# VHH binders against NADH-ubiquinone oxidoreductase 40 kDa subunit, mitochondrial (nuo40): the designs that were tried, part 15

Target 1, 349 residues: NADH-ubiquinone oxidoreductase 40 kDa subunit, mitochondrial (nuo40), of Neurospora crassa (p25284)
Amino acid sequence: ISDVTITRTGKPIIRNQGGRSSLGGHTATVFGATGQLGRYIVNRLARQGCTVVIPFRDEYNKRHLKVTGDLGKVVMIEFDLRNTQSIEESVRHSDVVYNLIGRDYPTKNFSFEDVHIEGAERIAEAVAKYDVDRFIHVSSYNADPNSECEFFATKARGEQVVRSIFPETTIVRPAPMFGFEDRLLHKLASVKNILTSNGMQEKYNPVHVIDVGQALEQMLWDDNTASETFELYGPKTYTTAEISEMVDREIYKRRRHVNVPKKILKPIAGVLNKALWWPIMSADEIEREFHDQVIDPEAKTFKDLGIEPADIANFTYHYLQSYRSNAYYDLPPATEKERREDREYIHML

## First folded at step 4 (VHH)

Design y16 (from h4 with S100G F103W G104S V105G M109F V111Y; framework vhh_8h63_2)
Fold by ESMFold2-Fast, scan of step 4:
Structure y16 (fold): chain B 349 residues (1-349), chain A 122 residues (1-122)
Amino acid sequence: as target 1 above (349 residues)
Amino acid sequence: ELQLVESGGGLVQAGGSLTVSCAASGFTFSSYAMGWSRQAPGKERELVAGISSGGSTYYADTVKGRFTISRDNAKNTLYLQMNSLKPEDTAMYYCARDYGDIWSGDYYFDYWGQGTQVTVSG
């Protein structure tokens, strides 16, 4: 049995199984499989021999899902978060269910409440009805039911709802994630002008999506994770400004940074969202820029899982090399000394 | 303290076999993908084999069919069984801990051992 993956250079890599699969015979359902984190956990579970059930909403999501594995079967089931029967069909034969469904911004058809609270409730009810062995629910950093940010508040209320329905639920709160095709490094690298409201001063500990995926896989077989809440964050605190500077260094460019006060930017975002069928930016996303990551000291962390999280500074080269011009593509990654020297003498406004 | 300690290297005749091992400590070995890389004098370091936390393996074209990577999570030990050795397999072999981006097929090593020398004579 072999798997085929394609390298950054377009070269196929063939991996042969060593004759062992640690998750053979397990069936896992992954809601939200097409998202950043979902892609990693699905591939990881399938590669370990797990049968992975992937509920999908439309043919586009199904078509772009890339899953590899030495053993294991991928089963794709069409579902609607508002159709209880479709949710039940997705979980009824599973040993573990992962709920990774979330929204970064509200739409005409789905509010934060519809997805984070009502959707999570329906999934938890199906998990309880079919007596699934493990339920892992992914929330968010800063989850607080009293948060000024609707995203953080609804995530926290979703946690409360799923725990009331399935008390053994493992709750996971990842920090902002970086990785392949992320919404952090790629977002910063792909724009010519960076538009912010808080001068990129928000602080957080970015986490490698691979480390979060590894933790989620461990939660399947590690019974000590049942009924626990985990906050998964990286080893070092950064501001978005510091990360943006690292991006500029790795791609050998300087970009304009435009700061617009939230009293002006939030109304503009509201007008743009009404003019478009999908938002360019939301008022809640702007408000989240004013909230530093707050760690819950009662929550468990990567330390409790024996995982050492990666520092984003060691991976900026890997994820950003494609944004370099031809003149700089073959240069080595920026050194720790080079990054340290540059950061010390750069003014952050 | 985090340690990766290689052993089992030595001198072997062309066509022979050798097993090198790596003892890991200071981290939860079973949770990490691991790999073996090698470096011959005057050449760049080459990844020869990788193994995921669940046992899925990767081999470079140069060693595929001849080398077998395996792990013993109970003993926190990584192995590389080398068969049908060639003079061009002569190199310092390094054990490494890896975060492995399975979508890109790349292995990312964040910790390395001191290495063990393998010399194949003709």
Scores: ipSAE 0.000, ipTM 0.160, lowest interface PAE 14.5, mean pLDDT 73

Design y17 (from h4 with D98G S100D G104T V105G D106Y Y107D; framework vhh_8h63_2)
Fold by ESMFold2-Fast, scan of step 4:
Structure y17 (fold): chain B 349 residues (1-349), chain A 122 residues (1-122)
Amino acid sequence: as target 1 above (349 residues)
Amino acid sequence: ELQLVESGGGLVQAGGSLTVSCAASGFTFSSYAMGWSRQAPGKERELVAGISSGGSTYYADTVKGRFTISRDNAKNTLYLQMNSLKPEDTAMYYCARGYDDIFTGYDYMDVWGQGTQVTVSG
């Protein structure tokens, strides 16, 4: 009834009827656990019995990490990405290491290169030194070492570095993610005015954070994912404009959209970032608005994992219902709600 | 190890009220979304209500305004308060644990209880 897979280190992974795995006896280290994806995978692994090691930095002491499942299996270790010993202590006893560390914008203490290239290199070196069974490195869609966007370019160079140090590294390139408190649906719903440079014309296939997390968990025990590169994206292409329209429809609001040409907005963002300790909008973020998602035909996808990714249109009601005003409480059910109500249940156990 | 046990079902007259409860054990209850579904003989299962770990609620159109879902994290108990009951509400009611801390509907329920029968006469 249950399938048992023995890992390279001799530890069993038990897959129960219904597709859920038991990871009792496994230790996973998750770098970047405070982000959307990191929070999800930590909670997923912990509730399945995995001992989860969460390296955290002093700058994250103000954030509390929410853990689901057995809290006794979470170990928090203070680390510094520039301190090799602290990284080694975080991976020394682990069966799997996830690197989800990244930056959306540079800071005075950390450039894109410091985090995406040097940081990834130090983590990969520690993984190799302690002969960790699995190493999963999360990159980004549009990762290209020759990209005009520093974010995309440094992510790609990070991939090259980690693969050279640990050839069995599984590289994951997620599309823009949606989910609880995301930077997509929540960002669009929470503002009265949307400031853009490319008229919201950028195209991509948004992906559900839950689907990416399921893929990452599978990569722990599925040896066929070793040395592979996966691009994880949703089933349908949208522009930011189309998603914004879906948001407006769900929350029954019309927001002002202000478009400022790149030639004007990038210099202003640069000046503001120099004057402010915490940037509101970076020049590189503006440049990314001009780059559609490009699919790498050589990369593997959700299809290779047997996962069917969710369409963002099926989740707009769930994630956006709290943004409706009292005047719209009694509106008819959304199409997403109707589809869910008509779906057959799946029993487990 | 994981267990959901429903109780509080029974016979009730049309227009009456009933509260069913679900006792959870073997997991950190407060960290999961929870829901209630029902199934009448010869019909497909219907999701009637859901509640996230943070308390956000969902209701099916068939019960909206009449049923109230709530949770007591200190007691590890989920409740469904049913008011203005109709004969059409007669069904076996099942408690379910969501896959995550947010409520995402049918496909993301991973643990189900044994069920409790609610019969509405009259």
Scores: ipSAE 0.000, ipTM 0.152, lowest interface PAE 15.2, mean pLDDT 75

Design y18 (framework vhh_7n9e_1)
Fold by ESMFold2-Fast, scan of step 4:
Structure y18 (fold): chain B 349 residues (1-349), chain A 124 residues (1-124)
Amino acid sequence: as target 1 above (349 residues)
Amino acid sequence: DVQLVESGGGLVQAGGSLRLSCAASGFTFSDYYMYWGRQAPGKGREWVSGISSSGSTIAYASSVKGRFTISRDNAKNTLYLQMNNLKPEDTALYYCARDYYDILTGWEDYFDYWGQGTQVTVSS
């Protein structure tokens, strides 16, 4: 369990319980260390005495991975997901390998298949070649090879590929995550206008990134997690609309909600993906709005790890207070009446 | 304002060679992994080759491996692609690209920055 303090400038301070290293002598490779989840697990492993190998592509990203002034327990290796030798060099001396690499949408040079299937395959083959003790592969909620959403489908096919190469692979399917600089609370708080196709009706159980990170750390030393599939989700189901309303209450803002049917919005998003401005919504992200989280009853959960996941409702103030002006810092969240008076929805049909 | 300008394309006979250049401006070139991609008429975009910020880690698509060589000159902010033993199927618009990654949010890159491209036509 880690305690987190967030500064006003947005920097997390993670405190581990106790002062003794429990992972001394272990070497861990973390692919995807620059992402939200990756940064948490890297810091967690390093603070517990683990030697962490971080494959990176850009010097720009590498500089952002400075944990402390002491880099003695962190080894940074240049790699390319399409260069087998660089992947092999990243895993050859490791006791555990974490694959956290993924994409929310395809780009000109990286399709979902390139990253989630072919990339995962190359990593798994390197893990098998060097007989690495533990391999933990992060997939996604709703992973289904027959999914209409390419993201969910390619994540599921990636699971199949890595397990065919390394049968003892631990597969982890996190729900949408919240935390410092997340893709959920931060994304909702940072936009002035919310553009959707399904009226923010999709349901899911958001999970705290710290709880996922704790689970991943446990998988390093808990051999009972080998060959298992875990679905990691929070304790309560929310719609994006409910979360957006919690955000509005915490930051004292009224935002415009525009709903456009997917048959109109998906073609527009496809054209806009060629623009240089800002990410709006990819065609696949729009399609994902129509898919509620479906929990696999055969999968293991936080209960099997002895972890009690946090409720997002207990963290909205903590992660969103920096979006308030000074005038609103000491005020309670907006009341139901105040929220109704200020809320406005625009539907295009 | 990120700018990528490709040059060096042209018409060449099968078995010939061309050297493409990409002049980068508006960012710290030495901080970024760079790519070459191509797009033939009526076909999707294909990744050709990539090179790490230092130049130490390089990758090639199987279709060009052994024939093409990617390199970079960080002092000149220039990316190169040496193309040898060209084949008619190498005919395409060649473009250079750079990763865009939002490190502050912890999100992976939104989209690639890319140039207008330079046309390479290989005759039989």
Scores: ipSAE 0.310, ipTM 0.710, lowest interface PAE 4.5, mean pLDDT 77

Design y19 (from v1 with L99Y G100S Y101D D102I E103F Y104G G105V S106D S107Y F109M Y111V; framework vhh_vobarilizumab_d1)
Fold by ESMFold2-Fast, scan of step 4:
Structure y19 (fold): chain B 349 residues (1-349), chain A 122 residues (1-122)
Amino acid sequence: as target 1 above (349 residues)
Amino acid sequence: EVQLVESGGGLVQPGGSLRLSCAASGFTFSSYAMAWYRQAPGKGRELVAGIYSGGSTSYADSVKGRFTISRDNAKNTLYLQMNSLRPEDTAVYYCARDYSDIFGVDYYMDVWGQGTLVTVSS
């Protein structure tokens, strides 16, 4: 039969048999909805009957959001991360607010600090002002205010600021995510030459975007998640080299791997970024290649949510089959022996 | 081991019927929404029908009124009853577990069966 959970504001959440929830009557605001994780959580919440408020910065980003399920309603609100009134308008009627806004690299108009610290601060202030029931703030793995990587450092400082303004904030630190149009599998599959600085030796536990989204949905109604910090990571540790090998085997392609020491590559990236108003490559992204994932043992994990995270190895075919030529589309991934035989044949010529 | 195994495919004449089965193992079947997808030769994968853990169903417009999805939680089995089959229904049919309960977006399916071929001859 169904279970009923009552939020602190008195709204019921009906959980169907099998652990599913009905979110009819709830309003959720999702900042960063046009990103990979944002699109997923918006569709999940809307399908379960939630009214979803999506703040968007411009019309182009809005066009990439695909909402499925007629059960809920989607409300699009134009906002500016530097405009407090537009942020307040986005949260004033919400029962839950998700902050998924982030950047992988700085631009002339938005630094990491502008987005991860000052932007998060404004959102948290609006959440506190309107006494929103739940606030879920997405940070990052390796969040450390003293990190050599600005991305990790600013995410950590954002956590500190948000918690100081809204102590009940649930903080989520996802590992590198894989999924549809990800920045991991798609990035590796879409290039002909792989340019790295650390020989792809960085280690991490890649996590399925769907697992992270399921956790975020649960955080809406599970009061045990309030004031907690979660490290959300996959079940197995991989290097980027191992994932790249899986990609090569899956798409039946050979790609050149070029390793350039960071003492050479970072200055080049810096010069190119100054010459262009958009970066071709980021110095901070290069620095992140030298940092393995470090899991905070004091943080909660998927185990505390009753979720078993998926292994990336079980999804490479599913997400990469479109990168295969017609000749290879229906074949299993190339074996190590097949790759070796192909290599030996080329050498004999 | 989490696994989905389809059966019941084959050759059928236009206007005929087939019943596909999908045997699930390695997970609590009753807790998940399940779906049937199909992929015609040279085309992308498309959602055919979905069934939520609570029993509610959803169908693609091309199969509404002809196909019926059902489940037997005691047997850990998903079914697709296909009636009034047409040549355009020719495809490999896949059983899939809906990880997110969002039908129509195939990247939210986290477990796929091996597929079973259905050929509708003219």
Scores: ipSAE 0.000, ipTM 0.202, lowest interface PAE 13.0, mean pLDDT 75

Design y20 (framework vhh_gocatamig_d2)
Fold by ESMFold2-Fast, scan of step 4:
Structure y20 (fold): chain B 349 residues (1-349), chain A 122 residues (1-122)
Amino acid sequence: as target 1 above (349 residues)
Amino acid sequence: EVQLVESGGGLVQPGGSLTLSCAASGFTVSSNYLAWYRQAPGKKRELVAGIYSGGSTVYMDSVKGRFTISRDNAKNSVYLQMNSLRAEDTAVYYCARDYSDIFGEDYYMDVWGQGTLVTVSS
């Protein structure tokens, strides 16, 4: 027994008993496919039989992407966010378009506004022009056009722009994500000294990248997700301090935590970004440390999708084992008592 | 504790060969993307070669066929074998690890080595 859904453009989506779907004959374009979330959704769509169109900026991005599924299911098209024709070529034959493009900090070539507002606008206009059935736009937690954080403010303005162009847009606001090659657990584990401005007291519900990817795949065939805004967050609230403590237990290391007030750190970050090879931190990233996650109570959640999100505490071992020295590789995470004993040892030096 | 240490740089004659080594501590090279970058005085830093966790490699066009990136999981190290060296290959070479890939952030690396100088001259 199969449930058959016909998309707005007339293409069938077949769902079998148990909720399994077949996306054979569907074409999906994924902007931002080389990013953490993009790689997960591309692999999910390809495995479901979808033809995946991957716009890429240059040969480096093209080679970075790992492809799963049938070889004939992936099409790579060179594009530039500033070239409307290249964007149009990427979406013209697609049944669904995913916009996952974003920036964590501004560069000389791309500001937050260039990517989150103007880039999103150009993609939405192309989606509307070619009458694409579904458009899924990934925003961010704390998206607020009046936010003191430029990242959150531009993401929110991007939402407004895409909705004005394509009203049926599904907007997705993921919480800070964890997973393989994440910017949360790996960032905390990879440094000897942790430099913060708010004492790691910011609160949020970290979400597993795999759960977000599952939600995005469901949004392709679930018409009830059209015109909706989703807040995708994990089941438990943590501070960065609590997560850092879990990391320290997992990797059997003692690291120095240095807190520098934002009045001092933000000007220094601005100067260093002009002098260093690559930005280590930005003024906007420092400002974001002072903003707890605020959930929009009117937004839909994983509950509306029938997905039970994973707790980060159950995955610290899996994602952090590579950061251990050989002496600690096969040991269980350090206990509270063992961490206390390590502190006493270090004080003797 | 997480660190990258380069070695093997030096002065070499045009047409010569040199092998750079990058020793990793605090993480496993087979589980991460690692790359070699270079920067000559007054020029932009550029990607030379990269190796992904799965073993796939990428190269800058001007070094394809001349340079080879490899890793030794037992030694937890990454290597750059440079053959047929030219004067324009003169630069400080850096080993770097990327924990995250974001579209438009191709060069965002979270751990950098201190660099090793390669000079191609007579």
Scores: ipSAE 0.000, ipTM 0.154, lowest interface PAE 12.5, mean pLDDT 74

Design y21 (from z5 with R98K D102E T105E; framework vhh_8fcz_2)
Fold by ESMFold2-Fast, scan of step 4:
Structure y21 (fold): chain B 349 residues (1-349), chain A 123 residues (1-123)
Amino acid sequence: as target 1 above (349 residues)
Amino acid sequence: QVQLVESGGGLVQPGGSLRLSCAASGFTFSSYEMNWVRQPPGKGLEWVSGISSSGSTITYADSVEGRFTIIRDNDKKMVYLQMTSLKTEDTAVYYCAKGYDEILEGYSYFDYEGQGTQVTVSS
């Protein structure tokens, strides 16, 4: 059984049995498609028969997108976030636009303000100019215009600017994400030494990137999501220390943890950022270690979308098995007792 | 900043073997998918093989499966293509290509291509 919903622009969206939709005939533009979340939404939309427009920004790169085993149509368009004409060409024929562009740290060519505020403004203006039916803007957890973290502050100011230009914008604030080759489990598993300032005590509800991608796809056809703000987070609160312990147990290794007080580490990171065009350690990233995830009680959640988010604890084996040495590949995760008894020798493997 | 340098090409007789090497620099090699692509004389680019950042996922074009083996060494920042049972149809310039580390639901990306190395299979 299929239901049909007609969008504001007159395009039909066919909902299949089980709440899935067919997006045949729809054109979606995904800014930031090269990121982990962007790739998930591109794959989901293409699988559903959508034409996906992927703006890419490097003038000397050759980005060749291949579809293996799937149908769908993908169009690559070169763009520059500072060139309004290139942004307009990317959205001109689109029924939906996703803005996933963001930065974890500033560079000499792009500050947080350049990307999260001015870049978002240019995209929103193009969306409004061409009367695009749906605009979905991805912000961040802890988005607060008065935050002492520039990342969180600029994300929040970007939300305000986008809503002022396109009031029907759907704003999405994902928690720290985990998934295939993520910046959470993969990052923790790939290093020998972990340098921190807050002893990995920051608390958050990590969210599966697949669940976020499912929510973003639903926002295309679910008109009840228009003008709404969503906070997308996982079902259980963890500290980075707890997640790091889960990683250590899965890979049968012990990494050295070096904690340097914020008062000492932030000035050093600031000097490195001034001396280098690409920062090795950002002062803002260090400041973010001191900010627990704060949920906005007025925001909507996965509950409002009928999605049950996955717990990161159920996926550590799946995403980390390749980091094990051959001697431990087929064993279950080390127990607390086993790790304590073998503590001297595990790290020597 | 990203640099890929291919080597190991040459003239080989049909049925012969050849090993191509790619030295990578200017990016975090262990975080990206690596690919081999080729361009036969007068034709467009053809994807040959891919290997994920961890080495756990390896894929081949139907035309080379069973004959070619892709290998990566993250410590040395190297990608290799071991070619066996070479055919005249394998004659091409071979390029090492930096991709994205996601081969999920059938998508692969090429970000940068190297300078290339010529492989000629002729009697």
Scores: ipSAE 0.000, ipTM 0.144, lowest interface PAE 13.6, mean pLDDT 73

Design y23 (from z5 with D102E I103M Y107D; framework vhh_8fcz_2)
Fold by ESMFold2-Fast, scan of step 4:
Structure y23 (fold): chain B 349 residues (1-349), chain A 123 residues (1-123)
Amino acid sequence: as target 1 above (349 residues)
Amino acid sequence: QVQLVESGGGLVQPGGSLRLSCAASGFTFSSYEMNWVRQPPGKGLEWVSGISSSGSTITYADSVEGRFTIIRDNDKKMVYLQMTSLKTEDTAVYYCARGYDEMLTGDSYFDYEGQGTQVTVSS
């Protein structure tokens, strides 16, 4: 049986039997489509028949996007986050706008403030100007305007700005995400030496990018999500050290751990960031290692969306299988007993 | 064309058993990881179990481990999910899903999902 939901601006959404929504006739603009979460939501929306508008800065970013099949239509529009007209052209015909734009590190052309505050402001102003039905703005866990971490502080100030311009904005604060090409499991598995400042003791509830993407799609048609703030986090708290141990167990290897005090590491990272076109690490990323995830009890969660988030422990094999040597490819993850018996035999990388 | 056709769902009482089947066609079945995922009423997709292309590596979600068994038959191009000790929380539409290569091309980290089969656990 088809279930029909009417959006705020009067457009119907048909939800067909089988759990798939028909978004035919809907146009979604996804800012930040070339990132991990952006690529996921773009493919999800396109597969449900949505016309997806993808603003991109240059041809290189466009090349990373994959959309397949007879599903939806993808429209690529060149834009500049500092050019209001280009933002407006990306938004003017859209029923929903997703703002997933963010940076892990500042550059000469774009500071955190330029992207998270001024960029978000311009997008929100365009959304308001064209009376877009839904606006979903992705912030971050630990968003706090008084944070010592500039990333968290600017994300929080961005939330305040977009809500002042478009009060119906749905704000989403995802925890650190895991999934394909993530900056968590893949990052830990791909390095031979782990360089940290806080001994990998930061605590957080990692969240599956699938669950975040499903929540974002639901926010398109579920009017009860308008004006709400959601914190999307996984069911269990882990330290980076615990996740690193799970990675080592899955791939039957042990990474070398080098811990450097932040008073020494932050200046070095700052110099390297300015000298390299692709930074290896940033000073602000090092500072984030000293901030545990703080959950806002007033925020909505996956429970309010009827979604039960996945535990990262259930997906380590799926995402790390390719990092195993041929000798270990077909074996289950090393058990506690096996790790104790063979602890000294694990390859050090 | 790639097709995955699930069957074997139905109404069962708590503590009961069901066996789900998935028939695959249109691709080299023995080259792909196969998975079972489910969608409970009003909730998102939940990964249930996975089995490697050779059948040598098998994984389960914590919620089903010890109760469910995934099996594949490469000659018949079939994957099965044997479910025992069913709980009301297992009520969902169950989908057979082909695993990705490393490129994100679709929904739920799977490049293809079947039509689904309904499992209802109720007294």
Scores: ipSAE 0.000, ipTM 0.112, lowest interface PAE 15.8, mean pLDDT 74

Design y6 (from z5, 19 letters changed; framework vhh_7n9e_1)
Fold by ESMFold2-Fast, scan of step 4:
Structure y6 (fold): chain B 349 residues (1-349), chain A 123 residues (1-123)
Amino acid sequence: as target 1 above (349 residues)
Amino acid sequence: DVQLVESGGGLVQAGGSLRLSCAASGFTFSSYEMYWGRQAPGKGREWVSGISSSGSTIAYASSVKGRFTISRDNAKNTLYLQMNNLKPEDTALYYCARGYDDILTGYSYFDYWGQGTQVTVSS
């Protein structure tokens, strides 16, 4: 049997037995839809019968988005984050707006401030102007306006600006995410040498991208999430070193780890970023290696949503199967003894 | 904390039947998809069957389809697997698992596994 929830503007949302929702008749705009998290929320909303508006910057970004939605309609609109009219056109007919736009590194055309603060401000202003029912803004773990990391600092200032323009904004701070083609498990599995500055000792609670996507979908119909800040993190703390060791066990490989002090690595990253069309590493990314995840005790969590987040350790097998050679595909992860023996053997060659 | 406790395993002759149960606690059972998986010694994990939160959508691995039946009782927080016409190749440790579908990849993922219950089928 279905339950019905009426939104602030009078639109019904039907929740099916077992916790599934029906969003037929709702229009959702998703800024940043081509990113890892964006692809999940777009497909979840489309599958529930939502009309999904996807602002895109150019045809190259558009081609990376696949939508399977059973009953949904997808509308692609070209926009420019610096053009208020294009943002307003993306928002004016929407019942909910998701802002997932962010940068991992600055470029000549877009700084962290341009995207996380000014871009978020323009989106929030459009949401307020057209009196949208729900506005969900995705920030980041460690969001702190006084952070030494520009990424964390600008994300926090973006939160402040957005909340000042639209007080009912739901702010979401996801921990580092893992999942299909992530920037964590697949990044670690795809490289032959791991280059770090802090010996992979940074601590955090990695979160499954699917759990974050489920939370974002729930926030549309759950009015108790309005005006709230959520910290979405996994159930167990890991260092990047521990995760890298889990990766090595799953793929039956031993890789070289190279640690370079940040005083040397940050200048090199800066020079390389100027020489390349796309950066392979940034100075701010290197600085983030020195910052453990800090949980805001005032923020709400997955417990407030009735969601129990997945442990990354239970998913390494599924996400890393393709990195194994055919000889190891069906075997259990390499044991501590096997890894130690392989390391000793390499020194004999 | 999430707990999944399997029971009902044992020794059975080829052609026989067993009914496995999985008692779930520490989460809202009726809100999650549930699965059965198995692992034979020296082999990787194999997905066996899955059931939606309401019980309306059910899927089986080709190796067990027609012989195994998955069901759930949301009032009792219990998942079941009825195994008929058992074969020696069904010998494995059977796990119940909580999970969800990944709509981008089309695969189902398991996030919590029980300790398992051993099923041994003699020839």
Scores: ipSAE 0.007, ipTM 0.333, lowest interface PAE 9.2, mean pLDDT 76

